# Designs tried in a protein design chat: miniprotein binders against Mevalonate kinase. Part 2

Target 1, 378 residues: Mevalonate kinase, of Arabidopsis thaliana (Mouse-ear cress) (p46086)
Amino acid sequence: MEVKARAPGKIILAGEHAVVHGSTAVAAAIDLYTYVTLRFPLPSAENNDRLTLQLKDISLEFSWSLARIKEAIPYDSSTLCRSTPASCSEETLKSIAVLVEEQNLPKEKMWLSSGISTFLWLYTRIIGFNPATVVINSELPYGSGLGSSAALCVALTAALLASSISEKTRGNGWSSLDETNLELLNKWAFEGEKIIHGKPSGIDNTVSAYGNMIKFCSGEITRLQSNMPLRMLITNTRVGRNTKALVSGVSQRAVRHPDAMKSVFNAVDSISKELAAIIQSKDETSVTEKEERIKELMEMNQGLLLSMGVSHSSIEAVILTTVKHKLVSKLTGAGGGGCVLTLLPTGTVVDKVVEELESSGFQCFTALIGGNGAQICY

## First folded at step 10 (miniprotein)

Design N4 (from N1 with G93A M108L)
Fold by OpenDDE base, last read:
Structure N4 (fold): chain B 378 residues (1-378), chain A 117 residues (1-117)
Amino acid sequence: as target 1 above (378 residues)
Amino acid sequence: TPEEQIEEWLEEGEEAKEKGDIEEARYYFSFARKVAEINGDKESEAKAYNELGEVFRKLGRPYDAEFWLAKARRIAKKIGDEKAIAEILQELAKAYEEMGKTEEAQELKDEAEELAS
């Protein structure tokens, strides 16, 4: 039996940093996917006693005997509760960590440890101790802030849950999960994100699970329906960043300049709300007009992010390049590097701008904004 | 090896494409591309980009096709593969036609013909 799942990455369209201070943010799915293929071997297969994880896109393979997993993880197969997502205990997490350590990850790949731990936990909690080969490949650049970890958790969980769904609606191609399964999926994915990040907001997994867009404010997530197709160029600066330091830096600036920073956060809140309103609007305004409004809001938001001190010379270099091509760009995520979003108006070809960005050492992707969430294929 | 994996994915992608499973083709070519980029296999990179261009055309996304085909062209130019350039230009012209950019499409066809002569 084979089940395939995919989950989209995410971007923040507006509200970065200010959201930590009570402002509204808008996040959206992007059609860069993490793919998970789950294969259960036949009983006669040579590897019928192993769980194998293959990360083919980075040429890694991990394999455990089921016996070893059972020894390490104090789970009874009888406690398989697919319908009731639970948090991973610290004890269980430690036990899983031993299994990961036994794989002798190179130091340069130690960042995968939490992902592998999450894999083992989700798999054993949802499937149990059955043999399988799981292939995980991602179009998302790791560590870019495009929601790679969330997409992993969502796609993996989707595949695992789908394997239990008896009604093989053998629909041809990719299909969305029903609302009940999406809720369950999102809960499990959130627990996976906790393993990776400790205290995730739930934004990234929610976007990846449900797709489209969300509005987030003070812990409240609102699902949005986009009525406007958006296409963006995503430029990865390939510059590493310390998100915690950037967030802390903004908070410190807010302490030093409380009134000014309050005004900045309020301006971002207004931008996020207006952006959400434009995207959700069913009015007869032209797409071009909406795009122009969004461009201006993006420009304003970038200026405000710059005022917070979270821009970077690499981000500015991307912005300057896109401006030469009459495009508007803003950073997404924490800044200090990472990714830059460029709105692509209807009819825009990207050859020239991408050439220039790539010549500067950046990585570019085109993406549709607000697309599908988690999907499965039987 | 990464090289073997790229070849396998390119083959599987072609098979998927021939079967009309365009999303599966996208999967294979996407990761062929990714691994080729990581390993510096420019030939496979260009091929995968070209294939992605075709895939996105078939998905009704000519602007995304343009993105990949333009990348393919840049790589093919860099490695001096004139045959590949001509093929890419023909595919790129189709994408431009699908975008309603008829004049630009013709320019690309003309360039392709010049390279093939």
Scores: ipSAE 0.906, ipTM 0.958, lowest interface PAE 0.5, mean pLDDT 94
Fold by ESMFold2, last read:
Structure N4 (fold): chain B 378 residues (1-378), chain A 117 residues (1-117)
Amino acid sequence: as target 1 above (378 residues)
Amino acid sequence: TPEEQIEEWLEEGEEAKEKGDIEEARYYFSFARKVAEINGDKESEAKAYNELGEVFRKLGRPYDAEFWLAKARRIAKKIGDEKAIAEILQELAKAYEEMGKTEEAQELKDEAEELAS
């Protein structure tokens, strides 16, 4: 039996950083996916005593005997239900870490450890101790602020939940889960994110699970419905960043300059709300007019992010390059490197701007904004 | 083995494309592309980019097809593969036709025919 799942990455359109201080943020799914294929062996198959994880897009494979997994992580499955998401205890996480250490990851690959731990946790808690081969491939660069860890958790959980349905009918292509299973999926994915990030906000996994867009303010998530096509050039600067330090820096600036920064956060809040309204509007405003309004709001947001101290020379280089081509850009996420969003109005070809960006060492993708969430395929 | 994985995925993508399963073709070509990039396999990069261009054109997204095909063209030019360049230009011309850019499409077709000769 085989089950496939996929889940999108995300971007933040407006409101990053200011949202920590009470402003509104808008986040959206992008049509760059993480894919998970889950394959169970036939009961008569040889080697049906192992759990195998294949990261084929980076040429890595991990394998554990089920007996070893049971010894390290004993669960009382008679009292546990896959419909009841649970947190991974510190003791269980330490046991999982031993299983990961036994795979003898080379030092340059240690960044995978938390993702492998999350895989083991989610698999054992949702499926239990059954043999399988799990293949994970991703279009999302790791650690770039595009939600790769959340997309992994969501796609993996979707495959695991879909595999336990006792009655299945082959369908054509990709399909969404119903709302009850999406809610369960999102709760499990959040627990997986805790293993990777410690204290995730819940934004990334929610956008990845449900798709489209969300508005986030003061811990409250509101699902939005996009009523216009949005196409972006996403430029990965390949500059790593310390998100915690950047967030702390904004908070420290707000303490030192409370009146100025309050005005900055209020301006961002207004920008985010107007952007959300434009994207959702069903009025007679043309797509071209909406694109021009969004372009201006993105430009304003980037200026305010610069005033918060979260830009970077690499981000500014991308912005300067895109402005030569009459395109507007802003950083997305934590800043200090990471990714830059460039709005691509209807009719825009990108050959020349992409050539220039890539010749400078940046990585480029195009993506549609606000599309599908988690999907499965039998 | 990375070369074997790339070849396998390019073949699987072609099979999916032939059957009309364009989403499945996207999957295989995306990951052939990624492995080719990681391993510096320029010939496979150009082929994967060209195939992604065709995939996005068939998905009704000619502007995204242009993104991939422009990348394919730049790589094929660097490695000097004139047959690949001609194939890429033909696919790019189709994308331009779908954009309504008929004159630009014809110029690309003319260039492709000159190279194939």
Scores: ipSAE 0.875, ipTM 0.945, lowest interface PAE 0.6, mean pLDDT 90
Fold by ESMFold2, fold request of step 11:
Structure N4 (fold): chain B 378 residues (1-378), chain A 117 residues (1-117)
Amino acid sequence: as target 1 above (378 residues)
Amino acid sequence: TPEEQIEEWLEEGEEAKEKGDIEEARYYFSFARKVAEINGDKESEAKAYNELGEVFRKLGRPYDAEFWLAKARRIAKKIGDEKAIAEILQELAKAYEEMGKTEEAQELKDEAEELAS
């Protein structure tokens, strides 16, 4: 038996950083996916006693005997309840870390450790001690602020949950999950995110699971229904950054300059709310007119992000290049590197701007915004 | 090996495309592309980009097809493969036709015909 799942990455359209200070943010799914394929062996298969994880897009494979996994992870019938998501204890995480260490991961690949740990925990908690081969491939660049860890957790959990659900959709192709299964999926994915990030906000896994767009303010997530196509050029600067340091820097600036920064956060809040309203609007306004309004709001948001100190020379280089081509860009996520979003209005051809960006060493993708969430395929 | 993985995925992508399973073709070509990029396999990059261009055109997304086909064109030009360039230009012309850019599409077709000779 084989089941496939995929889950989208995400971007922040507006409201990054200011949301930590009470402002509204708008996040959206992008149609760049992480894919998980789960294959169960036939009873006579040579690998019917092993769990194998294949990261084929980076040429890595990991394998554990089921006996070794069962020995390392405390067995308790009460902890094998797929319908009630649970947190991974610190003690269990240490046991899982031993299993990961036994795979002799090269030093330059140690950044994978938390993802592999999350894989082992989610698999054993949802499936138990059953043999399988799991293939994970991702279109999302690692660590670039596009929600790679959340997409992994969501796609993996979707595949694991779907393997035991009676087939409701018997057609070919990709299917969305119903609301009950999406809620369960999102709760499990959030627990997986905790292993990778410690205290995730829940935004990334929610966007990845449900798709479309969300509005986030003061701990409250509201799902939005986009009624317009949005197309973006996403430019990966290939510059890593320290998200905690950037968030801390904004907070420190707010303490040093409380009146100025309060005005900045209020302006971002207004921009985010207006953007959410435009996206949901069903009036007679043309897509082109809405795109022009969104373009201006993105430009304003980027200026305010710069005033928060979270831009970067690489981001500014992308912005300057896209401005020469009459396109508007803003950083997405933490800033200080990472990815830059450029709005592509209807009718926009990108050959020349992409050539210039790539010749400068940046990596480019195009994506549609606000599409599907988690999907499964049998 | 990376080369074997790229070849396998390009073959699986082509098979999916011929069956009309365009989403499955996208999957295989996307990851053939990624492995080719990581390993510096420019010939496979150009082929994967061209295939992704066709995939997105068939998905009704000619502007995204243009993105991929332009990348294929730039690499094929650097390689000097005139036959590949001509094929890429024909696919790009189809994308421009779907955009309603008929004059630009004809210019691309004319260029492709000059190279095929």
Scores: ipSAE 0.875, ipTM 0.944, lowest interface PAE 0.6, mean pLDDT 90

Design N4 (from N1 with G93A M108L)
Fold by ESMFold2, fold request of step 11:
Formats: sequence, structure tokens, C-alpha cells
Structure N4 (fold): chain B 378 residues (1-378), chain A 117 residues (1-117)
Amino acid sequence: as target 1 above (378 residues)
Amino acid sequence: TPEEQIEEWLEEGEEAKEKGDIEEARYYFSFARKVAEINGDKESEAKAYNELGEVFRKLGRPYDAEFWLAKARRIAKKIGDEKAIAEILQELAKAYEEMGKTEEAQELKDEAEELAS
């Protein structure tokens, strides 16, 4: 009566910001997960008329009666078609917002409201009006640019779809979905992302669903196959940023300095393409040589991001610290705070650099890059 | 309560580890860690970090085990829990052996044995 799913976060290896201006970006899965557990109650259970959402890692719980949900979002059971993803209508979204408002979220918790809305939409469209307890826990720091919203949508959808798979055909441990179910999962997750972001690019949910690496250019997403392991130290600066303002600032700089910025965007495009080629290559180049090439490309990308104006004193502090330990770092995502990636070549231990970073108030994780996408466990 | 949740997850992680389900153990120890950090429960932080170290070592990832075990060591030293420090050093030594860093591993084992004597 229980199915579990998990989905990875993501990082941007190269090309952030410049991609808005036609350059190539490369994103990859990281092995920090959002987990969803779906439990159906026994028919005689006390709460067989409720849908309960538990965010146990932050000590929050939400609960609705099925009758109330059906009043707000009346679906005809004959029109449920989990194989045909649909968009949430504006009318339905308003009804869901009422259900969320009835949970009386205080202002400091309002950042949860769109995720709860997405939960209600995906659950009712895929499962319908059946009682359940859904537990969501995440290793991803919220709002840090590591793809937490996409990982939520992907993991949740995976759990919901898996509820129709015969338990006899699944073994112990984590397993991937087949390509047909991954495609369906990604389409549903994209619809969930639209509730949270309005106009998502599709990169985050695609890399979370399929894993590995994604190349993105001018609206086109290409799945890539990594042929080398990559390990990163991810440092969360704990500095919030206004992503739209940072993106706008780059565009304004491009207007003021069109020739210079065109050269900057072209250089980033070249870096992204070369990085993708190195990671995909099957040639006899040693992993150590590939790591040195990636190190140099990351260093160059950070310099170009600085020239775009999207670095920050907190990011530069992380970079300076990691340089003392002979490690190369770059910001990932919007910049202006957020997260910093540091390449960890084969054989690298991190005790001293992590101690120094954490003593400065930063939060550190290690992660493998380009690994598993969505997975299910029974 | 958060304290009860931490205790429950540490127990469930240990049970999963004993059954050989290392990925399930990762789940429980990850979230015991997160709640312990949020609540400032340093004793539980150190235990969760140490358990995550063992999890990653058993997953064949001794460099990631080193990351977690180094965190456990720093917290256990701050607390002054010599028994915890000795356990952490033994696990860290195993991670260093898997890296091929045998001299460093032996130094850690010697330190752990001195604390246990």
C-alpha cells in the first residue's frame, strides 16, 4: 500500500544568462533528491475520507476532506485520463487556491502555496478523489537554484503514476521508469511547473525526469549522455537574489555595450559546447586530462559571468576560499548569491575547504553529476 | 515533535542499515540530519553525519563518506563526546583505506584506539 519515488535536483554547468541571448547552456542532474512517499489507507482506516500532505522535514501537515476537494474541483471519473496530460485551467487554479487558503498559511510560509497547489492538481488529475497520505521530504535547499520545484513535480508525478504498476513486476530497491512512462512523467511534471512558474523553460523537469545531462539552445532541449563521472562541491551562499533583476541587468548591459557583450555571449557558447563535447567523448583521453579541461572551462565561464555583472561578494568569497585549496569554482544559475559549484577532481578530499567555507556561514554538499533521473521504490 | 521525529528516523535508518537496504538508510539519515540541523540538536547532527558517512562508504563512495565524517568529527569534538569521536574515526579510517590512503587510515585508527583505552 506504499510506493516511493525520488527525483534529482539540477545544476547549470555552463551557459546560464548567455542562453537568454542565444548561447548554449548545459544542465545536469545532481544526486540530491526530493522524495515522495504515497500511502493508501486500509478500507477501515479512520482517515479513509481525507487527503493528507506531510512535509515532515519542515514539520508541516495539510489535510482536506475528499468531499471538500470534490466540491471545489468536480471531475467526472469518466474523463480521468492519466495518459493525456492537460494544463490546469485558470478557473481550476482559482478553486485550488481557495483550498490552499483554507489551510491558513501564515505569511512566512506563503512560499509553499504554489507547491501545495501543484500537489492538489497533480493528485486529483492522476489519482482522482481517493484518500491517501503523501509525504514529501527534500535534500535540496529551497530557492537556491538547484531545481527544487522541478524535482518536486517529477517525484510526485512518478509516485502517482507508479500507483498503477503491478507490485509483482517490481523488485526491491530504486528502479527507473521505461521511456514511455518517463515521457508521460515529464509532460505531467511540466504542467505542474507551469502552476509554480507560469512559463517554465522545461529544462529543469526534463533533466530531473531523465537524469544525466541536457543541452539547451534557443528553446531546443537535447538529451546528452555523460561518459565520465563528475563530482562537485556545492556551496549554498544563503544569499537570496532576484533572478528577474539579474537577467534584466545582463540585458541592459548588452544594450549599453552591444559589441562587447556579443563577444562575451559567443565565448560562453563556445565554452558550453566544448564542455558538452568533453563529457560525451568516448575517446582515450584520461579522466584526469578531461577534469583539467573542465576546470579551465569553468574558470573561464566564471570570468565571463563576472563580466555580465551577475557575480556577488558571497560568490567571490567562496571562489577565493576554494582557490586557496587549488580548486576551481563558478556560480551556477542566476548568480547574485545562490549556489557555487566547485569541481572535485578524482582523489580530492574536502575536510579543510568545507570547514573553512562552513565557518564563514556557507552550507556545503557534495554531489555526483549526470546520474539517475526519476526512480521508484516499492 | 522534531525531537521525536529525529529519534524515529535515526532508529528507522539503523533498521534499514541492518537489513542491508543502504538506500533506505540514506533516506532516513538524510532527514534526521536536516531536522537536527534546523533544531540545533548537535548530538543528533553528529550521529546523523556519522551514519551518512557509513552509508556513502557502503555505496562505494569513500570521498563522499569523508565529507560527512569530517562534519561528524568536528561536531563530536565540540561536544566532547569521546565515544562518538572514536566511532567516527574508525569509520573515517575505513573510508581512507578505500581511497588507498593507508598511512592516514592507520593514524586515525591509532587515535580512535587511544580514545577507547
Scores: ipSAE 0.874, ipTM 0.946, lowest interface PAE 0.6, mean pLDDT 90
Fold by OpenDDE base, look of step 10:
Structure N4 (fold): chain B 378 residues (1-378), chain A 117 residues (1-117)
Amino acid sequence: as target 1 above (378 residues)
Amino acid sequence: TPEEQIEEWLEEGEEAKEKGDIEEARYYFSFARKVAEINGDKESEAKAYNELGEVFRKLGRPYDAEFWLAKARRIAKKIGDEKAIAEILQELAKAYEEMGKTEEAQELKDEAEELAS
């Protein structure tokens, strides 16, 4: 039996940094997917005693005997709680860490450890100790801030949960889960994100699970329905960033300049709200007019992010390049590098601007904004 | 090896495309592309980009097709593969037609014919 799942990446459209200070943020799914294929061997198969994880896009394979996994991970009858997501205990996490260490990851791949740990945890909690081959491939660049970890957790959980769904409900092609299963999916994915990030906000996994867009403010997540197509160019600067340092830097600036920074955060809040209103609008306003309003909001938001001190020379280089092509861009996520969003108006071809950006050493993607969440294919 | 894996994915992608499973084709070509990029296999990269262009056309996304096909063209020009350039130009012309850019599409067709002669 084979089950395939995919989950989208994520971008922040507006509200970066300011959201930590109580402002509204808007996040959206992008149609760059992490794919998970789950294959259960036949009982007569030679590999019927192993769990194998294949990361083919990065040419890695990990394999454990089921006996070794059972020995390392404490298992009781209550351990299989597919319907009741629970946090991973510190003890269990330590046990899983031993299993990961035994795979002798190269130092340059140690960043995968948390992902592999999350895999082992989710698999053993949802499936148990059955043999399988799991293939994980991602269109998302790792570490770019495009929600790759959340997409992993969501896609993996979707495949694992779907394996328990009756074949009678199997449609042709990619399908979304129902609301009940999506809620369960999102809860498990959130627990997976905790293993990777410790204290995730829940934004990234929620966007990846449900798709479309969300509004986030002071811990409250609101699902949004986009009523307009948005296409963006995503430029990965390939510049590493220290997110914690950037967040801390903004907080320190807010301490030094409380009134000014309050005004900045309020302006970002207004932009986020207006952006959400435009995207959700069902009025007779033309797409072109909506796009122009969004462009101005993106430009304003980028200026405010610059005022927070979270821009970078690489980001500015992307912006300058896109401005030459009459396009508007803003950073997404923490800044200091990472990814830049460029709105692509209807009718825009990207050949020339992409050529120039790539010649500068950047990586480019086109993406549809606000697409489908987690999907499964049987 | 990465090379063998790329070849396998390209083959699987073609098979999926022939069967009309465009989403499966997208899967295979996407990762063929990704691994080719990582390994510096420019020929496979160009091929995968071209295939992705066709996939996105079939998905009714000509602007995304243009993105991939334009990348394919740039690589093919760098490696001097005139045959590949001509094929890419024909596919790109179709994408431009689907965008309603008829004049630009004809220019691309004319360029493709000049390369094939």
Scores: ipSAE 0.902, ipTM 0.956, lowest interface PAE 0.5, mean pLDDT 94
Fold by OpenDDE base, last read:
Structure N4 (fold): chain B 378 residues (1-378), chain A 117 residues (1-117)
Amino acid sequence: as target 1 above (378 residues)
Amino acid sequence: TPEEQIEEWLEEGEEAKEKGDIEEARYYFSFARKVAEINGDKESEAKAYNELGEVFRKLGRPYDAEFWLAKARRIAKKIGDEKAIAEILQELAKAYEEMGKTEEAQELKDEAEELAS
């Protein structure tokens, strides 16, 4: 039996950094997916005693004997908690870490350790100790800040949960989960994100699970319905960043300049709210007019992010390039590198701008903003 | 090997495309592309980009098709594959037609014909 799932990446449209200080942020799904294929072997098949994880897009394979997993993880198949998402205990996480260490990951791939840990945890909690081959491939650049970890958690959870769903509900092609299953999925995915990030906000997994857009303010997540298509160019600067340092830097700046930074955060809050209003609007305003308003808001937000000190020369290089082509861009996520969003108005071809960006060593993607969440295919 | 995997995905993508499973084709070609990029296989990269262009056209997304086809063209030009360039230009012309850019589409067709003579 084979089950497939996919989950979208995410971007922050507005509200980066300021959201940590009580401002509103808007995040959206992008149609760059992480795919998970779950295959259960036939009982008569060779290797029916192994759990295999294949990351084919990066040419990696991991394999464990089920006996070894059972030995290491203090769980019984009788304690499967599919319907009751729970946090991974520190003890369990340590046990899983041993299993990951046994795979002898190269130093340059140690960043995968948390993902593999999350895989083992989610698999054993939802499926138990059954043999399987799990193939995970992602269109998302790893570590780019496009929500790759959340997409992994969501897609994996979706596949694992779907494996228990009766074949009678199997439709042709990709289908969305119902609200009940989405809630369950999102809860599990959030627990997976905790393994990876410690204290995630829940934004990334929620966006990836439900798709479309969300508004986030002071711990409250509101699902938004987009009423306009958005297309963006996503430019990966390929410059690494320290998100924690960037966040800390903004906080320190806010301590040094409390009134000025309060005004900056308030401006970002206003931008986020206005952006959300535009996107949700069902008025007769033309798409073109809405796009122009969004462009200005993006430009303003980028200026405010610059004022926070989270821009980078690589980001500025992308912005300058896109400006030459009469496009507006802003950083997404923590800044300091990472990805840049460029709004693509209706009718825009990207050949020339992409050529120039790629010639500068950047990686480009086009994406639809606010698309589908987690999907399954039987 | 990565090369074998790329070839397998390209084949599976073509099969999916022929069956009309465009989302499955997208899957295979997307990862063929990704692995080809990582391994520096420019021929496979160009092919995968071209296939993605067609996939996105079939998905009714000509602007995304343009993105991939333009990339395909750049790679094909870089490696000097004139036949591939001509094929890509024809596909790109279709994308431009679907965008309502008829003049640009004709220019691309003309360029393709010049390369094929």
Scores: ipSAE 0.905, ipTM 0.958, lowest interface PAE 0.5, mean pLDDT 94

